VH-VL binders against UPF0292 protein AF_0905. Designs and how they scored, part 1

Every score and structure here is a prediction.

Target 1, 124 residues: UPF0292 protein AF_0905, of Archaeoglobus fulgidus (o29357)
Amino acid sequence: MEDYKPFFEAIDELKEKSENGWVVVVEGKKDVRSLRAIGVSGEIVVFTGYASTADTLKDRKVIILTDSDAKGMEIEKGLVEALKTYGKIPDVEIKRKIFSNVRKEISKVEEISAFYEKISGIEL
Structure headers, positions and changes below count from the first letter of each chain, unless a header shows other numbers; antibody chains are not in Kabat numbers.
F, E and O stand for the ipSAE by ESMFold2-Fast, ESMFold2 and OpenDDE, each averaged over both directions (binder to target, target to binder). V2 = 0.75 x the mean of E and O + 0.25 x the DockQ between their complexes.
[cut] stands for letters that were removed.
The coordinates of atoms that the task and the answers printed are left out; those that the model quotes come from them. Centres of patches stay.

## First folded at step 8 (VH-VL; from s38 with heavy chain R103G G104K)

Design f1
Fold by ESMFold2, look of step 8:
Structure f1 (fold): chain C 124 residues (1-124), chain A 121 residues (1-121), chain B 112 residues (1-112)
Amino acid sequence: as target 1 above (124 residues)
Amino acid sequence: EVQLVQSGAEVKKPGSSVKVSCKASGGTFSDYAISWVRQAPGQGLEWMGRIIPIFGDANYAQKFQGRVTITADESTSTAYMELSSLRSEDTAVYYCAREGYYGKDYYFDYWGQGTLVTVSS
Amino acid sequence: NFMLTQPHSVSESPGKTVTISCTRSSGSIADNYVKWYQQRPGSAPTTVIYEDNQRPSGVPDRFSGSIDSSSNSASLTISGLKTEDEADYYCQSYDSSTYHWVFGGGTKLTVL
């Protein structure tokens, strides 16, 4: 049986930070839908380009929550670099915590809500 | 309106180098990667490499590693591709293309007009 | 590294439907989104399909894309074929193991 406690703890941390003004950056609108379904209530921004996205976030507390795959890592790396020019260090660890124990099952943010229902038994 | 304008056609001798420029306008240059693609006469498209200007890293196809250098100048919104040790089989049209982001996917949404490079003795 | 294999040519009559295949040699076709480009002689390519089955603005809805995991392939389908559809067509996908873009060999579509 898989131990999903770290996954749920990471989701709780995400929700808490979102409630406390952290802005979550995702790759697309299906990701927004997935995060809303599990109770992420704060501001969520969809990536549109490295410099443009960083400019809109330059004075915000930021969580980067892109997919756990090669393209998602490229976006994360570029956003980290772009935000550095404003002296900002975004949170990239919540993504690691979310996916580290569930990589065999999911790798995309849009998959989180269905997976959450599956392992928790809670219908969203 | 987004446009990519490339430098003009070149005729080169074997063993020399060529540097093709690609000037972008109408968009935010540092938002996108720029890819280089070539096409020999009567042949298909061949990806050469890319650069992401925001952090200056270039990635090269294995076939061209060691012969190609891709760079970008943010102040002029211009990408460059330099191919060295030219051979006759390097005769091709060289395109730059922008990797546009739509939904969750990238595709080459704008292409330069192409630059013919002819390598002959 | 994987390869994308396309038929060298396909032909169909105006008004009919044509399908161009793009078969991935290793790994799953579903691992990375497939793009399709149209290229007319003397011109740069233009995108007709991205994200497997999405059309850029201005591309007619008679162009459609699909994925078939059973054959490990993608398909470009053009219905109501018009003479203006004569062109070379290329599929493209990302190779996550090498961080490279991969183009298929191309397919010449003849409308006759």
Scores: ipSAE 0.513, ipTM 0.852, lowest interface PAE 2.2, mean pLDDT 92
Fold by OpenDDE, look of step 9:
Structure f1 (fold): chain C 124 residues (1-124), chain A 121 residues (1-121), chain B 112 residues (1-112)
Amino acid sequence: as target 1 above (124 residues)
Amino acid sequence: EVQLVQSGAEVKKPGSSVKVSCKASGGTFSDYAISWVRQAPGQGLEWMGRIIPIFGDANYAQKFQGRVTITADESTSTAYMELSSLRSEDTAVYYCAREGYYGKDYYFDYWGQGTLVTVSS
Amino acid sequence: NFMLTQPHSVSESPGKTVTISCTRSSGSIADNYVKWYQQRPGSAPTTVIYEDNQRPSGVPDRFSGSIDSSSNSASLTISGLKTEDEADYYCQSYDSSTYHWVFGGGTKLTVL
């Protein structure tokens, strides 16, 4: 039996921070839809480039939620470096918590809503 | 309009080095990775390596490890590819290309015009 | 690491449909999106397909991409073939295990 409690806790943390003004950065529009479906209500920004995205968010609290794959890791790493030039330290832990606690059943942010529905039995 | 403009053709002796430049304009240089791709006469495309300017470090194809150096200067929006210990088989057109972001995919959306490097004794 | 294998050449008459295959030697073709580039003589490559089956602006809908997991291959299909489609076509994918870009060997398309 899989324990999904940590996954749900991570999602709750994401929702809470989002509601409190944290900006969530994702890779694509499907990710936005997925996060909205599970109740993330704050501002979500789609990545458009390292420097441009960092400049847009230099004065914001930032959560980086890219995919848990090689490309997502590169984007995360690059955006972290770009934000560093403004002295900004984004939250990269929520992503880790979300994907590390589902035993890699999912790796893409766009998969989160369907997975959430599946394991919770809640229709989204 | 985004443009990548490369340096001019080169003629080199075996054993020497060549450094090709790629200047970007019309966009944000530090938004994208730059790849280098070469094409020998009548042959296919061969990826050499890439750099993300904000990182400063590059990834290289194993074939070119230790012989190629890719750098980027954000202040001039210019990427460089230096290939050392040149051989006749290094004769090729060398391209720089921008790795653009589209959805969750990358593709080389803009290319330089190419730089012919001829290696001959 | 993996390689992408393409046929060396294909040919067809105008108005017909051609398909160019791109087979991945190891790993899943679905692990990373496949791109297709068109290269005319004396010119730099241009993208015709990205994300397996998406077309950049300006690319006609005669061009389409597909993935076949059973054969671990991608395919570029060109319908209503035109003389202007004569070119070399390259598939490309990213090797996430080595952080390398991989090109297919290229396919020369001749319009008869």
Scores: ipSAE 0.747, ipTM 0.909, lowest interface PAE 0.6, mean pLDDT 95

## First folded at step 12 (VH-VL)

Design m2 (from k1 with heavy chain F55Y)
Fold by OpenDDE, fold request of step 13:
Structure m2 (fold): chain C 124 residues (1-124), chain A 121 residues (1-121), chain B 112 residues (1-112)
Amino acid sequence: as target 1 above (124 residues)
Amino acid sequence: EVQLVQSGAEVKKPGSSVKVSCKASGGTFSDYHISWVRQAPGQGLEWMGRIIPIYGEANYAQKFQGRVTITADESTSTAYMELSSLRSEDTAVYYCAREGYYGKDWYFDYWGQGTLVTVSS
Amino acid sequence: NFMLTQPHSVSESPGKTVTISCTRSSGSIADDYVKWYQQRPGSAPTTVIYEDNQRPSGVPDRFSGSIDSSSNSASLTISGLKTEDEADYYCQSYDSSLYGWVFGGGTKLTVL
């Protein structure tokens, strides 16, 4: 459990920011379900395209939580670029903290809830 | 209505270059990717490369690396594919295709009408 | 990298069911979602299946997709075959190691 302390801290930070009005951007509906299962309660937006998604978020504090794979990195990069046009700098560090501290056991946001349950021994 | 309109047919000599355009309408150009796919007569589909217009990076199939250049102009919602050092084997219909994101993945949701490129001496 | 292998051709009578296979040569068929495209003669391809088994709007439910991990293959099944289904069908998947798309060789479906 000690080895996963940074993971849990990242999750707690995600939950806290979400409760404080930060919008979390994810790739798909399964990601939404996974995040809800671990207690993320704020607004979650599903990616529909770079510019269009950014436009809906131009006046919000944004966390980008896409998958930690090639596809997810492309989406993150494009969203960052799109949000930049509105002078917005999204939080991409929570994603880094989440996936960098799981020993490459998971790479998809949809896997977070199951992984959380597995390592904590707590049924969600 | 979403449309991809490509430039017209080309007849080229071996060793020359061809540049095909693909203009998108009916959507937000910067939301998507643009891929190029060719099809030789009586043959299957062959992916050539892809560009992500919003930050202008392209990836290419190894077969075409060094001969193909894919670019995009967001201001005109137009993608381009330039193929150099043309050979007779490059004779094909060239398609642009939009990669749209649905569910949790991309697929080619709209295609151009195709551009016939004939390479002949 | 990997290849996707399809049968060259399949044929069946109207009203019947036909299945087209798409076998991945290496890695797992589940590593990335499979797409299927239909190409009628003289036309550009159109999507009939994405994400293994999802149909775009306008595609009839007699088109279905599936994955078989045991054979490392995907399948396109067309029930209630119609003459308008006569076309070439291509499977497709993304190869993250190459940062590129891979098409199957295509299957010509003839409606008898």
Scores: ipSAE 0.903, ipTM 0.950, lowest interface PAE 0.5, mean pLDDT 96
Fold by ESMFold2, fold request of step 13:
Structure m2 (fold): chain C 124 residues (1-124), chain A 121 residues (1-121), chain B 112 residues (1-112)
Amino acid sequence: as target 1 above (124 residues)
Amino acid sequence: EVQLVQSGAEVKKPGSSVKVSCKASGGTFSDYHISWVRQAPGQGLEWMGRIIPIYGEANYAQKFQGRVTITADESTSTAYMELSSLRSEDTAVYYCAREGYYGKDWYFDYWGQGTLVTVSS
Amino acid sequence: NFMLTQPHSVSESPGKTVTISCTRSSGSIADDYVKWYQQRPGSAPTTVIYEDNQRPSGVPDRFSGSIDSSSNSASLTISGLKTEDEADYYCQSYDSSLYGWVFGGGTKLTVL
């Protein structure tokens, strides 16, 4: 019996911040589609490189939502460093909240929408 | 236009060290990773290590751990590879390569011209 | 910690199709994307496939890549073979446990 309440609470927090001007950074286009399907309605930016991505986001509030794997952590670390040069601290905790209780089922942002539909019974 | 230009060929004695430079131009250096790959005469490609310049961390192939040091200077857009305690088996062409990000994958999108290092008595 | 094994050489006639295999020794070939590099004699390598089956701009669509989980392998397929395709070909994958890249041993393609 898996308790998915923390997962849904993290998704709600993500959607609320997105509605309030936080920009979500993801690894690829499939991640964008996944987040749109679950109702993330604000701005989503696809990573293109550490400094270049950070430069486009230097005056914004940022959530880093890369995959929960080694490559996703490398991108997260580099973006944190790049944004730090502008005095900005991105949110990296929503990703941890999303994946912490579902790591046995999913690790990729692109998997979120199908998983959400599966465990909620809500057709997306 | 993206280019990676390496320092010139070197002839070294056993037991010495070599340091090869790789200057990147035509891109945003801090967007990328830099890998070093060598190729002995008539042999295949062998990955040595890489650096992520934005936070200065390097990782090395186990075979070279303890003998190789890879560094980067963001201000000059230049990466360096230093290999110590040279042996005749280290005779090879040494390449730097830029890891670019496309789709959802990193791959070596630009390569330097190669630097021949010859280790002989 | 894994190895990528390729045939040492392959040959085929112009206009035909050749397939070069790349077999992963342990773990799954699907754990990380496979890249393919072409190296002509005397030159640095260039990329012909990334993300298993994607082509960089300027690479002809006669180059294609695929994954076969049952044999734990990747393949590079070159159709409409041209004499300019004569080169060494290397597969490559990332080993997340070592934060490092692994190259296959390389395949010499001869176009007769």
Scores: ipSAE 0.834, ipTM 0.909, lowest interface PAE 0.5, mean pLDDT 93
Fold by ESMFold2, fold request of step 13:
Structure m2 (fold): chain C 124 residues (1-124), chain A 121 residues (1-121), chain B 112 residues (1-112)
Amino acid sequence: as target 1 above (124 residues)
Amino acid sequence: EVQLVQSGAEVKKPGSSVKVSCKASGGTFSDYHISWVRQAPGQGLEWMGRIIPIYGEANYAQKFQGRVTITADESTSTAYMELSSLRSEDTAVYYCAREGYYGKDWYFDYWGQGTLVTVSS
Amino acid sequence: NFMLTQPHSVSESPGKTVTISCTRSSGSIADDYVKWYQQRPGSAPTTVIYEDNQRPSGVPDRFSGSIDSSSNSASLTISGLKTEDEADYYCQSYDSSLYGWVFGGGTKLTVL
């Protein structure tokens, strides 16, 4: 009876944007594997530092998908500031949509694939 | 080659302030956080606070809240720590340290040489 | 708000193995990654372990880290002890409630 429709819709939006040239920024390699497992097929970049990561992305459409915790929010804030110097506004809302109604269950991007499998019944 | 160079030793009177500088070279300054850690003679490491230069926000340990100020100047790749209302127990070596990002973790990957601050009457 | 507690000192002979514990007082040791720092006398600390059990480049593989949720602790293990390993060792973790770092009290390792 749990309503996970918003979660699945946010995942679908993520996958669609990824297929259409948006670059997804994550905190680590386990996050990459988790997103690949649920079908995110486009470019995924691992954070290496605020200015250096932003410099590689200054001409791209960007989704910031860091963990929904204090450290993930700090990285997101710093990347937003770094990209702002290039006049770029990254998408930070897909992360909010993904975690907003599942925060009780997961808070890390690396947890998404196992959670997706659990609530969908789809074996990944 | 990454290097953090701190300002020289200071001798201060009780009630005064000290400001220690930490100039970073090598690497990209706005990629990192800068922490300040002190160590009194014969004692352990004590975290004082840190700054995230890309957005200029600092956080302080509760013990130092209200008398420590940490700032950064991106244009000179320099962080500063100012400690006010000095007491004899503030005699310590003060370190700056860079927080680098590796794997999915931040850690203090480079440290300054330390600045001895002596507070005596 | 939590503290990290370490033994004050440990001793062991060259060639042997030593384990230095780091116990977290509240919350879970698994909530935030544990780092370990080595400090020789008169020098600034250097990192020997990050992300609980990863070694920075140049750190010998005889240094290893682990966590134990049942005792709410982390451990630094140094095998094949060398006299050059004689130093103070500090564990460290992040406290997200304070947006700040916590150091353990430090452990003096003596290699007899």
Scores: ipSAE 0.839, ipTM 0.912, lowest interface PAE 0.5, mean pLDDT 93
Fold by OpenDDE, fold request of step 13:
Structure m2 (fold): chain C 124 residues (1-124), chain A 121 residues (1-121), chain B 112 residues (1-112)
Amino acid sequence: as target 1 above (124 residues)
Amino acid sequence: EVQLVQSGAEVKKPGSSVKVSCKASGGTFSDYHISWVRQAPGQGLEWMGRIIPIYGEANYAQKFQGRVTITADESTSTAYMELSSLRSEDTAVYYCAREGYYGKDWYFDYWGQGTLVTVSS
Amino acid sequence: NFMLTQPHSVSESPGKTVTISCTRSSGSIADDYVKWYQQRPGSAPTTVIYEDNQRPSGVPDRFSGSIDSSSNSASLTISGLKTEDEADYYCQSYDSSLYGWVFGGGTKLTVL
């Protein structure tokens, strides 16, 4: 049986950082709803373009949580480069931890809440 | 108002190269992607490639690999498409298009006016 | 990779409704959002539909987009057809395996 402990730990870390002022950047509104549903309570920013999004976050601690697909990877990379111009280093490890520990069962941030509920029921 | 203004028409000999420019105005250049699309006379739209200016990487259609180079200059908000080893079949109108993101995906929200490239001996 | 297939041409009288199909050859039409572009004679293309069924500002609501998973196709529907709608229409989708865009072959719409 699959061990989902690392996934839960990654989610807990996300929630902890979010509560401590880290801003989470996502691709769309469905992603926001998914993260809210699992208890992410801090500020979440929706991507509106590489430079513009980075400019709004130039003085913030940033977590980039885009989809684990080609499109999401491009957005992540572009945001990293854009934030670099302000000397900002975002957290891109939370995303890696979340999606690497579910063995490709999900790839979209909008899928996290449903997946979280499913495996929570199995664990209990 | 957002505009993409391309360089003027070109007449080229077979075997030569052409470089078309596309200058963007009315927005933040580094927010977007720039794609190049061509259209031969009486034919459909054909995607050639795309660049992501913020980190300068380009992807190309397999058909044009090794023959096309797409670049961008953020300081001038200008993208370039260079096509080498021109042949008569490359005669077409070449368009640049901006890819914008509006919450779910990218799409070509603005187009240049097109640049006619004629390849003839 | 995949191809997008459109009918070569469609025609209809003013005031009527026309539908242009766009069928994906492999994978699911729902794997990526479909876009539609209009190109009038002698002009550059313009966007009429994005994200399957969204209209950019300035595009009238008589233009609509839809997805049909059962036929693995997208459709552009134009109601209340006007003479100004005479144009070529292209569907488009992104192929993540190629890191590139795919256009349909285009459909010539003639207003009778």
Scores: ipSAE 0.908, ipTM 0.951, lowest interface PAE 0.4, mean pLDDT 96
Fold by OpenDDE, look of step 12:
Structure m2 (fold): chain C 124 residues (1-124), chain A 121 residues (1-121), chain B 112 residues (1-112)
Amino acid sequence: as target 1 above (124 residues)
Amino acid sequence: EVQLVQSGAEVKKPGSSVKVSCKASGGTFSDYHISWVRQAPGQGLEWMGRIIPIYGEANYAQKFQGRVTITADESTSTAYMELSSLRSEDTAVYYCAREGYYGKDWYFDYWGQGTLVTVSS
Amino acid sequence: NFMLTQPHSVSESPGKTVTISCTRSSGSIADDYVKWYQQRPGSAPTTVIYEDNQRPSGVPDRFSGSIDSSSNSASLTISGLKTEDEADYYCQSYDSSLYGWVFGGGTKLTVL
């Protein structure tokens, strides 16, 4: 059976950082709903463009949590570059931890809440 | 108001190269992508390639791989498309288009006016 | 790699409803959101639908989009057809393997 401890640990880290003022950047509103459903309570920003999004976050601690697909990778990469212009280094590791530890059962942030609920009965 | 203004019509000989420019105004250039799409006379839209100006990477349609180069200059908010080894079949109107992000995806929200490139002996 | 196939032409009278199909040759039509563009003669294309069924600002609600997974196709529906709707319409989808876009062949809509 799949070990989902790393996934839950990543989620816990996400929630903890969020509660401590880190801003989470996602791709869309469905992603926001998904993260809220699992208990992410801090500020979540929806991507609107590389430079503009970066500008709004230039003075914040930032977690980039885009989808684990081609478009999500592009958004992540561009946002990283945009934030770099302000000397900001975002956290891109939480995303990696979340999606790398579920063996690609999910690839979209909007899928996280349903997946979380599904496996909670198994691993918790 | 957002506008994409392209360079003027070109007449080229076979084997030569053409470079078309696309200057964006009225928005944040680095927020978006720039795609190039061409349309031969009486034909459909054909995607050629795209650049992401914020980090300068371009992707191309397989058909044009090795023959097309797309670049962007953030300082002037201008994208360029250069097509080499021109053939008569490259005669077309070439469009630049901005990819804007809405909802959870990109679409071509603004287009240039088009640039006619005629390739003939 | 995939292709998007559209009918070459459709026609209908003013006030009626017309539907233009866009069928994906491989993969799922649901893998990426479908866009639709309108191109009037002598003009650059403009977006009428994005994200399968969303309308940009300024696009009338007569335009709607839908997805049919069973037929692996998308559809553009125009109700209350107007003369100004006469144009070529193109569907579009993203090819993640190429980091690029695929257009349908286009459909010429004639308003009778």
Scores: ipSAE 0.908, ipTM 0.951, lowest interface PAE 0.5, mean pLDDT 96

Design m2 (from k1 with heavy chain F55Y)
Fold by ESMFold2, fold request of step 13:
Structure m2 (fold): chain C 124 residues (1-124), chain A 121 residues (1-121), chain B 112 residues (1-112)
Amino acid sequence: as target 1 above (124 residues)
Amino acid sequence: EVQLVQSGAEVKKPGSSVKVSCKASGGTFSDYHISWVRQAPGQGLEWMGRIIPIYGEANYAQKFQGRVTITADESTSTAYMELSSLRSEDTAVYYCAREGYYGKDWYFDYWGQGTLVTVSS
Amino acid sequence: NFMLTQPHSVSESPGKTVTISCTRSSGSIADDYVKWYQQRPGSAPTTVIYEDNQRPSGVPDRFSGSIDSSSNSASLTISGLKTEDEADYYCQSYDSSLYGWVFGGGTKLTVL
């Protein structure tokens, strides 16, 4: 369990922020389903393009939760730049915390729910 | 309508440079990536590189590293590809293509009309 | 990095089905989504498949894509062939290690 404590703490932080009005941005529909399964209850939006996504989020608190791979980092970087034009600094650290402890096991947001169930013993 | 309009055909001497423009209209330019692809006569498609205009970084195929420069101007919605030290083997049609995002995938959803560059003595 | 290998040409009669293969040289074909492009002579390419097996709007359902992990390949299948399907077809995949795209060598489809 202690090997995964940072992972669970990051998931708890994600859920808490989601409940308190932070919008989570993901790459696709399967990511939404994965996050709903682990109890992320707030608004989740799917990336559609850098400027267009940022425009929909310009008045919101934002968590960027794209995959932990090259393509996910490209989307994150571009969305950070797009939000910067509105004076917004999104949270990119929760993604780092989620994947840093488990990067050998998973790298995609859509994998989180199955992995969470596996290591916690809790059926979702 | 989304359109990518490229600059006109060029005839160049070996050792010179060419700069091809690609003006995008329709859609939101800063949403997309722009790739450049060439096709020599009778040959297949060859990816040269791409740019992500929102933060201005480009990536190049190894074959073209050091000879190609790809830039973008968000204010005019225009991408540019410059190829230097031209050789006869660089004779080709040069395409720009927009990388659109759909589902969880990027793909080339719109292409420019192509620009013929002929390198001859 | 990797290469994508396609047959140089394929032929089939109208009304029949053809399959064009795209074999990845190293790493897994499943590491990134496969796209397929159609190009008629003198024209820019257009997309017929993305995300392995999805069709852009306006592409008829006669076009389908699939992945075969055992042969490390993708396939474009065109059923109910029409003479208008005569074109060059290219597969494409992303190479994350290079932050760039890789095209297959292309396949000339002839419809007799």
Scores: ipSAE 0.839, ipTM 0.913, lowest interface PAE 0.5, mean pLDDT 93

